# VHH binders against Transcription initiation factor IIB (tfb): the designs that were tried, part 35

Target 1, 335 residues: Transcription initiation factor IIB (tfb), of Methanocaldococcus jannaschii (q58192)
Amino acid sequence: SVDYNEPIIIKENGEIKVVKIGELIDKIIENSENIRREGILEIAKCKGIEVIAFNSNYKFKFMPVSEVSRHPVSEMFEIVVEGNKKVRVTRSHSVFTIRDNEVVPIRVDELKVGDILVLAKELPNIEEDIEIDKKFSKILGYIIAEGYYDDKKIVLSYDYNEKEFINETIDYFKSLNSDITIYSKDLNIQIEVKNKKIINLLKKLRVKNKRIPSIIFKSPYEIKKSFIDGIFNGKDAKVFVSKELAEDVIFLLLQIKENATINKKSINDIEVYEVRRITNIYTNRKLEKLINSDFIFLKIKEINKVEPTSGYAYDLTVPNAENFVAGFGGFVLHN
Short names: E, the ipSAE of ESMFold2; O, the ipSAE of OpenDDE; V2, 0.75 times the mean of E and O plus 0.25 times the DockQ between their complexes.

## First folded at step 20 (VHH; framework vhh_gefurulimab)

Design w05 (from v05 with R31Y; at its last look DockQ between E and O 0.90; V2 from the best seeds 0.00; counts 0 for: pae E 3.1 > 2)
Fold by OpenDDE, look of step 20:
Structure w05 (fold): chain B 335 residues (1-335), chain A 119 residues (1-119)
Amino acid sequence: as target 1 above (335 residues)
Amino acid sequence: EVQLVESGGGLVKPGGSLRLSCAASGFTFSYYMMAWFRQAPGKEREFVSAIDRTNSIYYADSVKGRFTISRDNAKNSLYLQMNSLRAEDTAVYYCAAKQYYWEDTYDYWGQGTLVTVSS
């Protein structure tokens, strides 16, 4: 079972989004008219939800969830692997490792530091035709990462050294005949933009601050890439104050076949997450199937006993796969 | 080497017209906001007109309705059409380039071309 806060990418009613597994399952169970109880286990049937799971060819695909469950728990284990990807799971839960050149489940209580775990190298890239162009996508990425908008204005904050991107942003909004005000203070550039059309578009897209809009996850590759470029401002690393945004970004990167390392830091007593894009894949592959798989193989760095976030552990049933991707960094978990 | 070379200056009668040109080289012209400045004898240099990368145009109040700024990125050229010239328009006219919108200073300057409006 998985801890409440573990992120999971889902497809619900045609929308792709990253959610907390506990939030998702609690909602389903609490709204269910028919809850099955098996001892301490609460089980509810669900429809219309898909998660990412691997098949016999070691390829990821969206697959339907048939049931969700939760049970009380008093302890969790946090597994940290190379690149500082991490997941919290129960003692008896299974993750995946390699034995005899095959991917096999292994219980958490059997794990040791230095063991190899299977994580996602890439995730399914769903692409639909959407009414967002590359320029807007990039700007949108920046708005989400470093900006704010309300009914009246969009505010974007830049480091003075980000000159080219600042110009690009100004050009974009100028081309739309926007009212632009630029403020400079202490090596920071702030751009205020008044554009009702763009603001309405943001609203229409249900853009929330510090979250990746669902539409981006199903957008064409070029749009996703532009969006990421906006978030990172052309850099290889970005610091996020929002853990949720960092999680979103990691999943989106995986959709475009990019990996990242994560570094948790404290800046001015604020917890932040540095996400660094990497092009190199960690390789411990022995066979062609493994080489051609959607997996990366990372060593465990730490295993820590931790308190559960909600007092519950959560599970999904994915028929015909018996696994799903979740966790901070794309862990493959047994159902 | 970066160069801005102004041309087209000369003597003109009041009410006359003159077209200035600025030829740019040594930098990516299309990435810059371009502007005209002028300096009259004994006076400070003053802003005349600017055209940014998106072709947004700005004029000093003193030249509005009389001067027209334009650019040709393919030719790396900036122009200033001056109509209804007045004696007070007499000055050395400078071409300038600015890369960033928020900066107060221009990155590059020409040597200037003299415009004299006299009867």
Scores: ipSAE 0.266, ipTM 0.693, lowest interface PAE 1.6, mean pLDDT 90
Fold by ESMFold2, look of step 20:
Structure w05 (fold): chain B 335 residues (1-335), chain A 119 residues (1-119)
Amino acid sequence: as target 1 above (335 residues)
Amino acid sequence: EVQLVESGGGLVKPGGSLRLSCAASGFTFSYYMMAWFRQAPGKEREFVSAIDRTNSIYYADSVKGRFTISRDNAKNSLYLQMNSLRAEDTAVYYCAAKQYYWEDTYDYWGQGTLVTVSS
């Protein structure tokens, strides 16, 4: 079972989004007329929700969830692997490891530092026919990462050293007949943009929540890549104040076949998350099936006993696959 | 090496017209805001008109409605159509270029072309 706050990418009613597994499951159980109890376990049937799971060819796909469950817990274990990817799970829950050139489940209470875990190398790039272009997607990334907006204006702030990106931003909004005001002070450039049409679109996409919109998760590869370029300002690393946005970015990176390391820092007493893009992977070459898999293999750095977020632990049933992807960094979890 | 070369100046009667050209080389023309400045005898150089990277156009009040700025990115050329010329328009006209919207100074300047408006 998995902690309340663990991120999971889902498909629901045509929307692709990253949610907290506890929020999702609590909502389903509380809205269900047919709750089944097996000891302390509350179980509800689930329809219309897909999660990412691997198939017999070691490839990830969206697959339907048949049931959700929760149960009270008093302890959780945080597993930290290479790259500081993390997941909080119960002691009896299984994750995946490699044994005798096979991907097999292993219980959390049987793990030790140095053991190899199976994580996602890449996730399905679901490409729906979505009418957004590369330039808008890049600017949207800029706005989500660095911007602010209200009913009247969009505000973007840049360091003076980002000259080319500043000009590109101005060019884009001028091409849309926007009213632009530029402030220059102390090696910082601030741009105010008045454009009612763009502001209404940002509201429709709920950009104020500082989350990656569903339309981006459903977009073609090149659109996703352009959006990521906007988030990172063309750099390999970005510092996020929002853990939720960092989690969204990690899942999106996996969709474009990129990986990342995570570094939690305190800068001027503010907790932040540095995400650094990388492409290096661990590959076990003893099984031909693993060479072409969607998996990476990472060593456990830490196993820590922690308090549950909500007092409950959560799980999903994916028929036939018996696994799903969740956690900060894309862990593969047994169900 | 960056070069801005103006042409098209000359002597014209009041009410007449002239068309100035500026040929640019040595930089990516489409990345730059282009402008015309002028300097009359005994006076400081003053802004006339500008056209930015997105073809937004700006005029000094003294020339608005009489002058038309344009650019041709394919030919790396800037133009100034001057109509209804007045004696006050007599000046050396300079082509100038800058890259960044927030900077107040221009990076490159031409040698100038003389426009004389006289009866």
Scores: ipSAE 0.302, ipTM 0.730, lowest interface PAE 3.1, mean pLDDT 88
ESMFold2 (binder alone), look of step 20: mean pLDDT 90; pTM 0.911

Design w06 (from v05 with N55D; at its last fold request DockQ between E and O 0.83; V2 from the best seeds 0.00; counts 0 for: pae E 3.2 > 2)
Fold by ESMFold2, look of step 20:
Structure w06 (fold): chain B 335 residues (1-335), chain A 119 residues (1-119)
Amino acid sequence: as target 1 above (335 residues)
Amino acid sequence: EVQLVESGGGLVKPGGSLRLSCAASGFTFSRYMMAWFRQAPGKEREFVSAIDRTDSIYYADSVKGRFTISRDNAKNSLYLQMNSLRAEDTAVYYCAAKQYYWEDTYDYWGQGTLVTVSS
């Protein structure tokens, strides 16, 4: 079972989004008319929700969830692996390891530092024909990462040494007949963009929430790539104040076959998350099924006992697959 | 080495036409804003026209409707079509380039080409 705040990427009513598993399951249970109870376990049927699970070819797909459950707990274990990816799970929960070139389940209470865990190397790249082009997607990424907007204008601020990207941003908005004002002071360039059509689109996409819009998770590879390039502004690393946005970015990176390391930092007494893009960590395996799998194999750095966030642990049932992807960095969880 | 080379200047009667060219080398032409300036004897150099990276065009009031600026990024060339020429258009015309929208000054300048409108 999994802690309340653990991120999980889901498909619901045609939308792809990252949610907290506890928030999702609590709402399903609280809105259900027919809750089944088995001891301390509360169980509800679930329709219309898919999660990511692997198949017999070691490939991830969106698969339907049939039931959700929660139960009270007094302790959780936080597993931290290479790259500082982490997940909080109960002691009896199973994750996956590799033994004799096979992917097999292992209980959390049997894990030790140095053990190898199976995580997602990449996630399914669902691609729909969409109206958003590469240039807009790149700017959208930058707006979500750095921007501000209101009913009248979009405001973007840049370091003076990002000169060509600033020019490209101005070029884009000029091509859309926008009214642009440029302020330069010291080592900072600020542009203000007036364009009602773009502001209305940002509102429709709920950009003020600073989350990756569903349309991006469903977009073609080149659109996803351009969006990520906008988030990172041509750099290999980006610092996020929002843990939720950092989690979104990790899942999106997996969709474009990239990976990242995570570094939690404190800047001016504010917790921030540095996400650094890397090529996938790939262990040397000769078996073609493992080489061609969607898995990455990472060593456990820490196993820490922690308090549950909500007093409950959460689980979901994926028929026939018996696994799902969750956690900060894309852990594969059994059951 | 960056080089801007103007050509097409000469002597022309009032009401006539002339087409100036500026050949650019040594920088990525499509990433620059391009402009024409002019300087008459004893006068301050003045702005004539500019075309930016997105083909947005700007004219001084004194030349609007008579001059047309254009650029060809494939040929790394800037042009100024000058129609309905007047005596006050007599000047040395300079091609100029700047890279960034927020800069006040131009980075590179040509040697100039003389336009004389007489009679």
Scores: ipSAE 0.330, ipTM 0.741, lowest interface PAE 2.5, mean pLDDT 89
Fold by OpenDDE, look of step 20:
Structure w06 (fold): chain B 335 residues (1-335), chain A 119 residues (1-119)
Amino acid sequence: as target 1 above (335 residues)
Amino acid sequence: EVQLVESGGGLVKPGGSLRLSCAASGFTFSRYMMAWFRQAPGKEREFVSAIDRTDSIYYADSVKGRFTISRDNAKNSLYLQMNSLRAEDTAVYYCAAKQYYWEDTYDYWGQGTLVTVSS
């Protein structure tokens, strides 16, 4: 079972989004008319939800969830692998490792530091035709990462050294005949933009601050890439104050076949997450199926006993796969 | 080497017209806001007109309706069409380039071309 806060990418009613597994399952169970109880386990049937799971060819695909469950728990284990990707799971839960040149489940209580775990190298890239262009996508990425908008204006904050990107942003809004005000203070540049059309578009897209809009996850590759460029401002690393945004970004990167390392830091007593984009594939084993798989193989760095976030552990049933991708960094978890 | 070279200046009668050109080299012309400035004898340099990277245009009030700024990125050239010239338009006209919108100073300047409006 998985901890409440573990992120999971889902497809629901045609929308792709990253959610906390606990939130998802609690909602389903609480709204269910028919809850099955098996001992301490609460089980509910669900429809219309898909998660990412791997098949016999070691390829990821969206697959339907048939049931969700939760049970009380008093302890969790946090697994940290290379690149500082993390997942919290129960003692008896299984993750995946490599044995005899095959991907096999292994219980958490059997794990040791130095063991190899299977994570996602890439995730399914769903692409639909959407009504946003590359320029907007990039700006949108920046707005989400470093901006704010309300009914009256868009505010974007830049480091003074980001001169080219600042110019690009100004060009974009100028081309739309926007009212632009630029403030410069203490090596920071702030751009205020008044554009009702763009603001309405942001609203229409249900853009929330510090979250990737669902539409981006199903957008064409070029739009996703442009969006990511906006978030990172053309850099290979970005610091996020929002853990949720960092999680969103990691999943999106995986959709475009990019991986990342994560560093948790404290800046002025604020917890932040540095996400660094990496293009290198870690191939420790030379088996063709594994090489051609959607997997990355990372060593465990730490295993820590931790308190559960909600007092519950959560599970999904994915028929015909018996696995799903979840966790901070795309762990493959057993059903 | 970065160069801005103005041309087209000369003597013209009041009410006459003149077209200035600025040829740019040594930098990516299309990435810069371009502007015209002028300096009359004994006066400070003053803004005349600008055209930015998005082809947005700006004019000083004194030249609105009479002057037209334009650019050709393919030719790395800036132009100023001056119509209905007045004696007070007499000055050395300078071409200037600015890379960043928020900067107060222009990065590059030409040597200037003299425009004299006299009867």
Scores: ipSAE 0.641, ipTM 0.884, lowest interface PAE 0.7, mean pLDDT 92
ESMFold2 (binder alone), look of step 20: mean pLDDT 90; pTM 0.906
ESMFold2, fold request of step 21: ipSAE 0.273, 0.284, 0.290; ipTM 0.725, 0.736, 0.726
ESMFold2 (binder alone), fold request of step 21: mean pLDDT 90, 90, 90; pTM 0.910, 0.909, 0.909
OpenDDE, fold request of step 21: ipSAE 0.631, 0.632, 0.630; ipTM 0.865, 0.863, 0.864

## First folded at step 21 (VHH; framework vhh_gefurulimab)

Design y01 (from v05 with Y58T; at its last read DockQ between E and O 0.83; V2 from the best seeds 0.61)
Fold by OpenDDE, fold request of step 26:
Structure y01 (fold): chain B 335 residues (1-335), chain A 119 residues (1-119)
Amino acid sequence: as target 1 above (335 residues)
Amino acid sequence: EVQLVESGGGLVKPGGSLRLSCAASGFTFSRYMMAWFRQAPGKEREFVSAIDRTNSITYADSVKGRFTISRDNAKNSLYLQMNSLRAEDTAVYYCAAKQYYWEDTYDYWGQGTLVTVSS
């Protein structure tokens, strides 16, 4: 079973979103009319939810969930692998490793530091035709990363050394006949944009501050890439105050076949997450199937006993796959 | 070396027309907003017109409806079509380039071209 806060990417009613597994399952169970109990285990049937799972060819695809479950728990184990990707699971739960040149399940209580775990190198890239161009996508990425909007204005913040990006942003909004005000103070430049059409578009797209809109996860490759370029603004690393946004970004990167390292830091007594893009994906090329797989193989750095977040552990049933992707960084977990 | 070279100035009668050109070199022309200024004898330099990277245009009130600013990025050139010229338009006309919207000063200036409007 998995801890409450572990992020999971789901497809629900045609929308792709990142959610906490505990929130998802609690909602399903609490709204279910038919809960099955097996000892301490609560089980509910679910429909209309898909998660990412790998098949016999070691490729990821969206697969339907048939049941969800939760049970009380008193302890969890946090597994940390290379790149500081993390997941919290119960002692008896299984993750995946390599034995005899095959991907096989292994129990958490059997794991050792230095063992290799299987994680996602890439995730399914769903591409639908959307009414967003590359320029807007890039700007939207930056708005989400370093800006905010309300009913009246869009506000973007830049460092003084980002002059070229500032110009790009101003040019874009100017071309749309926007009302633009620029504030320069010390080493910071702030742009305020008033454009009702753009603001309405943001609302229509259900854009929330400090979250990646669901529409981006199903957009064409070039739109996703532009969006990511906007988030990082020409840098290889970006610091996020929102853990949820960092999680969203990591999943989006995986959709475009990019990986990242994560570092938790404290800046001015604020907890932040640094996401660094990795241009070279390290793969074990010992076997052709592994080489052609959607997997990345990372060594365990740490295994720590931790307290459960909610007092419950959670699990999914994925028929015909018996696995799903979840955790901070795209862990492959046994169901 | 950065250069802005104005041309097209000369003597013209009131009501006449002139077309000024500014040839730019030594920098990426398309990345700059461009402007025309003028300075009459004994007066301060004044703004005439500007065109930014998005082809947004601004005119001084004194020349609005008579002057037309344009640019050709492929030729690294700025133009000023001046119609219905008046004696008060007599001045040295300068081409200028600015890279950033929030800056108050222009980065580069030409040497100027003289326009004389006289009967």
Scores: ipSAE 0.680, ipTM 0.882, lowest interface PAE 0.7, mean pLDDT 91
Fold by ESMFold2, look of step 22:
Structure y01 (fold): chain B 335 residues (1-335), chain A 119 residues (1-119)
Amino acid sequence: as target 1 above (335 residues)
Amino acid sequence: EVQLVESGGGLVKPGGSLRLSCAASGFTFSRYMMAWFRQAPGKEREFVSAIDRTNSITYADSVKGRFTISRDNAKNSLYLQMNSLRAEDTAVYYCAAKQYYWEDTYDYWGQGTLVTVSS
């Protein structure tokens, strides 16, 4: 079972989003008319929700969830692997390791520092026809990461050295007949954009929530890539104040076959999350069957006892697959 | 090396027309904002018209309705159609280029072409 706050990417009613597993499951159980109990487990049937699970070819797919469950717990274990990816799970929960060129389950209480775990190298890339283009998607990423807007205007601030990106942004909004004011102070350029149509679109996409909109998770690769480039502003690393946005970004990176390291730190008494896009060799464990898998193999750095967030641990059932992807960095969890 | 070369100047009577051209080389023309300035004898150089990377246009009040700026990115050329010319339009006309929207100063200048409006 998994802690309340653990992120999980889901598909529900045609929308793709990252949610807290505990929030999702609590809502399903509380709205269910028929709760089944098996010992301390509360179990509810689940319809219309898909999660990511691997199949017999070691490829990740969205797969339906048949049931969700929760049970009281008094302890959790936080597993930290290479790249500082992490997940909080119960002692009896199984994750996956490699034995004899096969991916096999192993219980958390059997794990040791130095053991190899199976995580997601990439996630399914859903591509739907959408109404936003590459230029807007890049600007949308920048607005979500750094921007401000209200009912009247969008405000974007840039470092002076980002000159061509600033010009391209101005060109784009001018092409949309926007009212643009540019301020230059010290080594910063600030752009104020008045465009009622664009502001209404940002409201529709709920950009003030500072989360990746579902249409981005469902977009073509080129749109996803442009959005990510906007988030990172052409750099390899980005510091996020929102853990949820950092988690969204990690899952989106996996959809475009990129990876990242995570570094939690404190800046001026605010906890922040540095996500660094990297092309690193975390593992070169190349076995014949696994060479084309969607898996990456990472060494455990730490196993720490921690307190449960809600007093409950959470799980879900994916028929036939008996696994799902969750956690900060894309852990593969057995169910 | 960046070059801006103006042509098309000459002598015209009041009410007449001229078309100025500016041939550009040595930079990516489509990435630059282009402008015309003029300098009458004994006067400071003054703004006439500008056209940016998206073909958005600005005119000085003194030339609105009489002058038309345009650009052809395929030919790396800037143009100024001047109609209803007045004696006050007599000046050396300069082609200028800048790269960034927020900069007030133009980086490159031509040597100018003389326009004389006289009876």
Scores: ipSAE 0.435, ipTM 0.797, lowest interface PAE 1.8, mean pLDDT 89
ESMFold2, look of step 21: ipSAE 0.397; ipTM 0.780
ESMFold2 (binder alone), look of step 21: mean pLDDT 90; pTM 0.910
OpenDDE, look of step 21: ipSAE 0.610; ipTM 0.879
ESMFold2 (binder alone), look of step 22: mean pLDDT 90; pTM 0.910
OpenDDE, look of step 22: ipSAE 0.591; ipTM 0.867
ESMFold2, look of step 24: ipSAE 0.391; ipTM 0.770
ESMFold2 (binder alone), look of step 24: mean pLDDT 90; pTM 0.910
OpenDDE, look of step 24: ipSAE 0.000; ipTM 0.215
ESMFold2, fold request of step 26: ipSAE 0.366, 0.377, 0.315; ipTM 0.769, 0.773, 0.737
ESMFold2 (binder alone), fold request of step 26: mean pLDDT 90, 90, 90; pTM 0.914, 0.913, 0.912
OpenDDE, fold request of step 26: ipSAE 0.662, 0.665; ipTM 0.877, 0.874
ESMFold2, last read: ipSAE 0.364, 0.370, 0.405; ipTM 0.774, 0.788, 0.788
ESMFold2 (binder alone), last read: mean pLDDT 90, 90, 90; pTM 0.912, 0.914, 0.912
OpenDDE, last read: ipSAE 0.657, 0.666, 0.671; ipTM 0.876, 0.879, 0.876

Design y02 (from v05 with K98R; at its last look DockQ between E and O 0.00; V2 from the best seeds 0.00; counts 0 for: pae O 6.6 > 2, placed apart)
Fold by OpenDDE, look of step 21:
Structure y02 (fold): chain B 335 residues (1-335), chain A 119 residues (1-119)
Amino acid sequence: as target 1 above (335 residues)
Amino acid sequence: EVQLVESGGGLVKPGGSLRLSCAASGFTFSRYMMAWFRQAPGKEREFVSAIDRTNSIYYADSVKGRFTISRDNAKNSLYLQMNSLRAEDTAVYYCAARQYYWEDTYDYWGQGTLVTVSS
């Protein structure tokens, strides 16, 4: 079972989004009219939700969830692998490792530091025809990363040295006949934009501050890429105050076949997450099937006993796959 | 109501083979660790084999290489293929189910099926 806060990418009603597994399952169970109870386990049937799982060919695809469950728990284990990807799971839960040149489940209580775990190298990249242009996508990425918007205005923050992007932003909004105000304070530039049309568009797209909009996860590759470029502002690393946004970014990167390392830092007594884009693929390949798989193979760096976030552990049933991708960085978990 | 019903027991000669089945109902079979135990006359019940929800398999040393456990979640069934049977394998064989891996006890038990190995 998985901790409440573990992120999972889902497809629901045609929308792709990253959610906390606990929120998802609690909602389903609480709204279910037919809950089965087996001991301490609460089980509810689920329809209309898909998660990412690998098949016999070691390829990822969206697969339907048939049931969800939760049970009380008093302890969790946090697994940290290379790149500082993390997941919290129960002692008896299974992740995946390599034995005898095959990907096989292994219980958490059997794991040791140095063991190899299977994670996602890439995730299914769903692309739909959406009404988002490349320029807007990039700006949107920046808005999500370093800006905010409300009913009245969009505010973007820049480093003084980010002249090219500042100009790009200004030009973009000028081309839309926006009301632009630029503030300079110390080494920081703030651009305030008043444009009702764009604000309405953001609302229409259900853009939330410090979260990647669901529409981006199903946008064409070029739009995703542009969005990511906006988030990172042309850099290979970005610091996020929001853990959720960092999680979103990692999943999006995986959709475009990019990977990242995560470093938790403290800046001015604020916990932040640095996501660094990497082009290197971590490979421990033994067989051709593994070589051609959608997996990366990372060593465990740490295993820590931790307290559950909500006092519950959560699980999914994915028929015919019996696995799903979840966790901070794309862990493959047994259901 | 939870039920585990064993079948397939009987009389067999040494060196022979037998396949036991356990039909489960009343619980979510796929979420349980399933196991076979046996109890010979005058002896304590002993572990034979288990298969967990991840299809990890465990065998007692005494049956390793001779017995094969398997499960079919679609049929809610547990199986035990017993080959190269010996007189010492004579026992009542029980099917058992355990929901949680961290628990030491099994939640549900069958009534058992008798296996007799005799010349």
Scores: ipSAE 0.021, ipTM 0.367, lowest interface PAE 6.6, mean pLDDT 88
Fold by ESMFold2, look of step 21:
Structure y02 (fold): chain B 335 residues (1-335), chain A 119 residues (1-119)
Amino acid sequence: as target 1 above (335 residues)
Amino acid sequence: EVQLVESGGGLVKPGGSLRLSCAASGFTFSRYMMAWFRQAPGKEREFVSAIDRTNSIYYADSVKGRFTISRDNAKNSLYLQMNSLRAEDTAVYYCAARQYYWEDTYDYWGQGTLVTVSS
């Protein structure tokens, strides 16, 4: 079973989003007409929700969830692997490892530092036709990561080293007949943009939540890539104050076949998350099924006993697959 | 190396027309705001016209309605169509380029082409 705060990417009513597994399951159980109890387990049927699970070819796909469950717990274990990817699970929960060139489940209480775990190398790239172009997508990423807007204006601040991106931003808003004011001081350039139509679009996309909009998770590869370029502002690393935005970014990177390392830091007594992009993943295992798989294999660095976030642990049933992807970095969990 | 090379200058009668060209190389032309300046003998250099990256166009009051600026990004070329020429338009005309919207100085200048308007 999995801790309340663990991120999971889902498809629900045509929307793709990253949610907290505990929030999702609590809502389903509390709205259910028929809750089944098996000892301490509360179980509800689930309809209309898909999660990422691997099939017999070791490929990830969205697959239906049939049931959700929760139960009280007094302890959780935080597993930290290479790249500082993390997940909090119960002692009896199974994750996946490699044994004799096969992917097999292993219980958390059987894990040791140095053991190899299976994580997601890439996620399904769902591409729908959308009416958002690459230029807007890049600007949208920058607004979500760095920007501010209210009912009257959008404010973007740039490092002076980003001069061409600033020009491109100005070009774009000029093409939309926007009222633009530019301030240049020291090593910083600030743009104020007044455009009611664009502000209304940002409201519809709920940009103030500082989360990746569903339309981006469903966009063509080049749109996803442009959005990511906007988030990172052409750099290889970005510091996020929001853990949830960092988690969103990790899942989006997996959709475009990129990966990242994560560093939790404290800046001025504020916890932040540095995400650093990487595009090269090495493995020297030669079994064809593993080489062609959607898996990456990472060593455990730490196993720490921690307190549950909500006093509950959570689980999903994915019929026949009996697994799902969750956790900060995309862990493969047995269900 | 950056080069701006003006051409098309010459001698014309008042009321006549002339088309100036500026061939650019050594930089990404489409990323630059382009302008024409002119300098009459014994006078300081003055702004004539500019065209930015989005084809927004600006003219000095003295040339509005008579001059037309344009650019061709595929040919890396800037143009100035000069109609209804006056003796006061006699000057060396310079092509200039600047890169950023928030800067007011031009980074690159051509050597100029002479336009003489006389009877």
Scores: ipSAE 0.327, ipTM 0.735, lowest interface PAE 2.7, mean pLDDT 89
ESMFold2 (binder alone), look of step 21: mean pLDDT 89; pTM 0.905

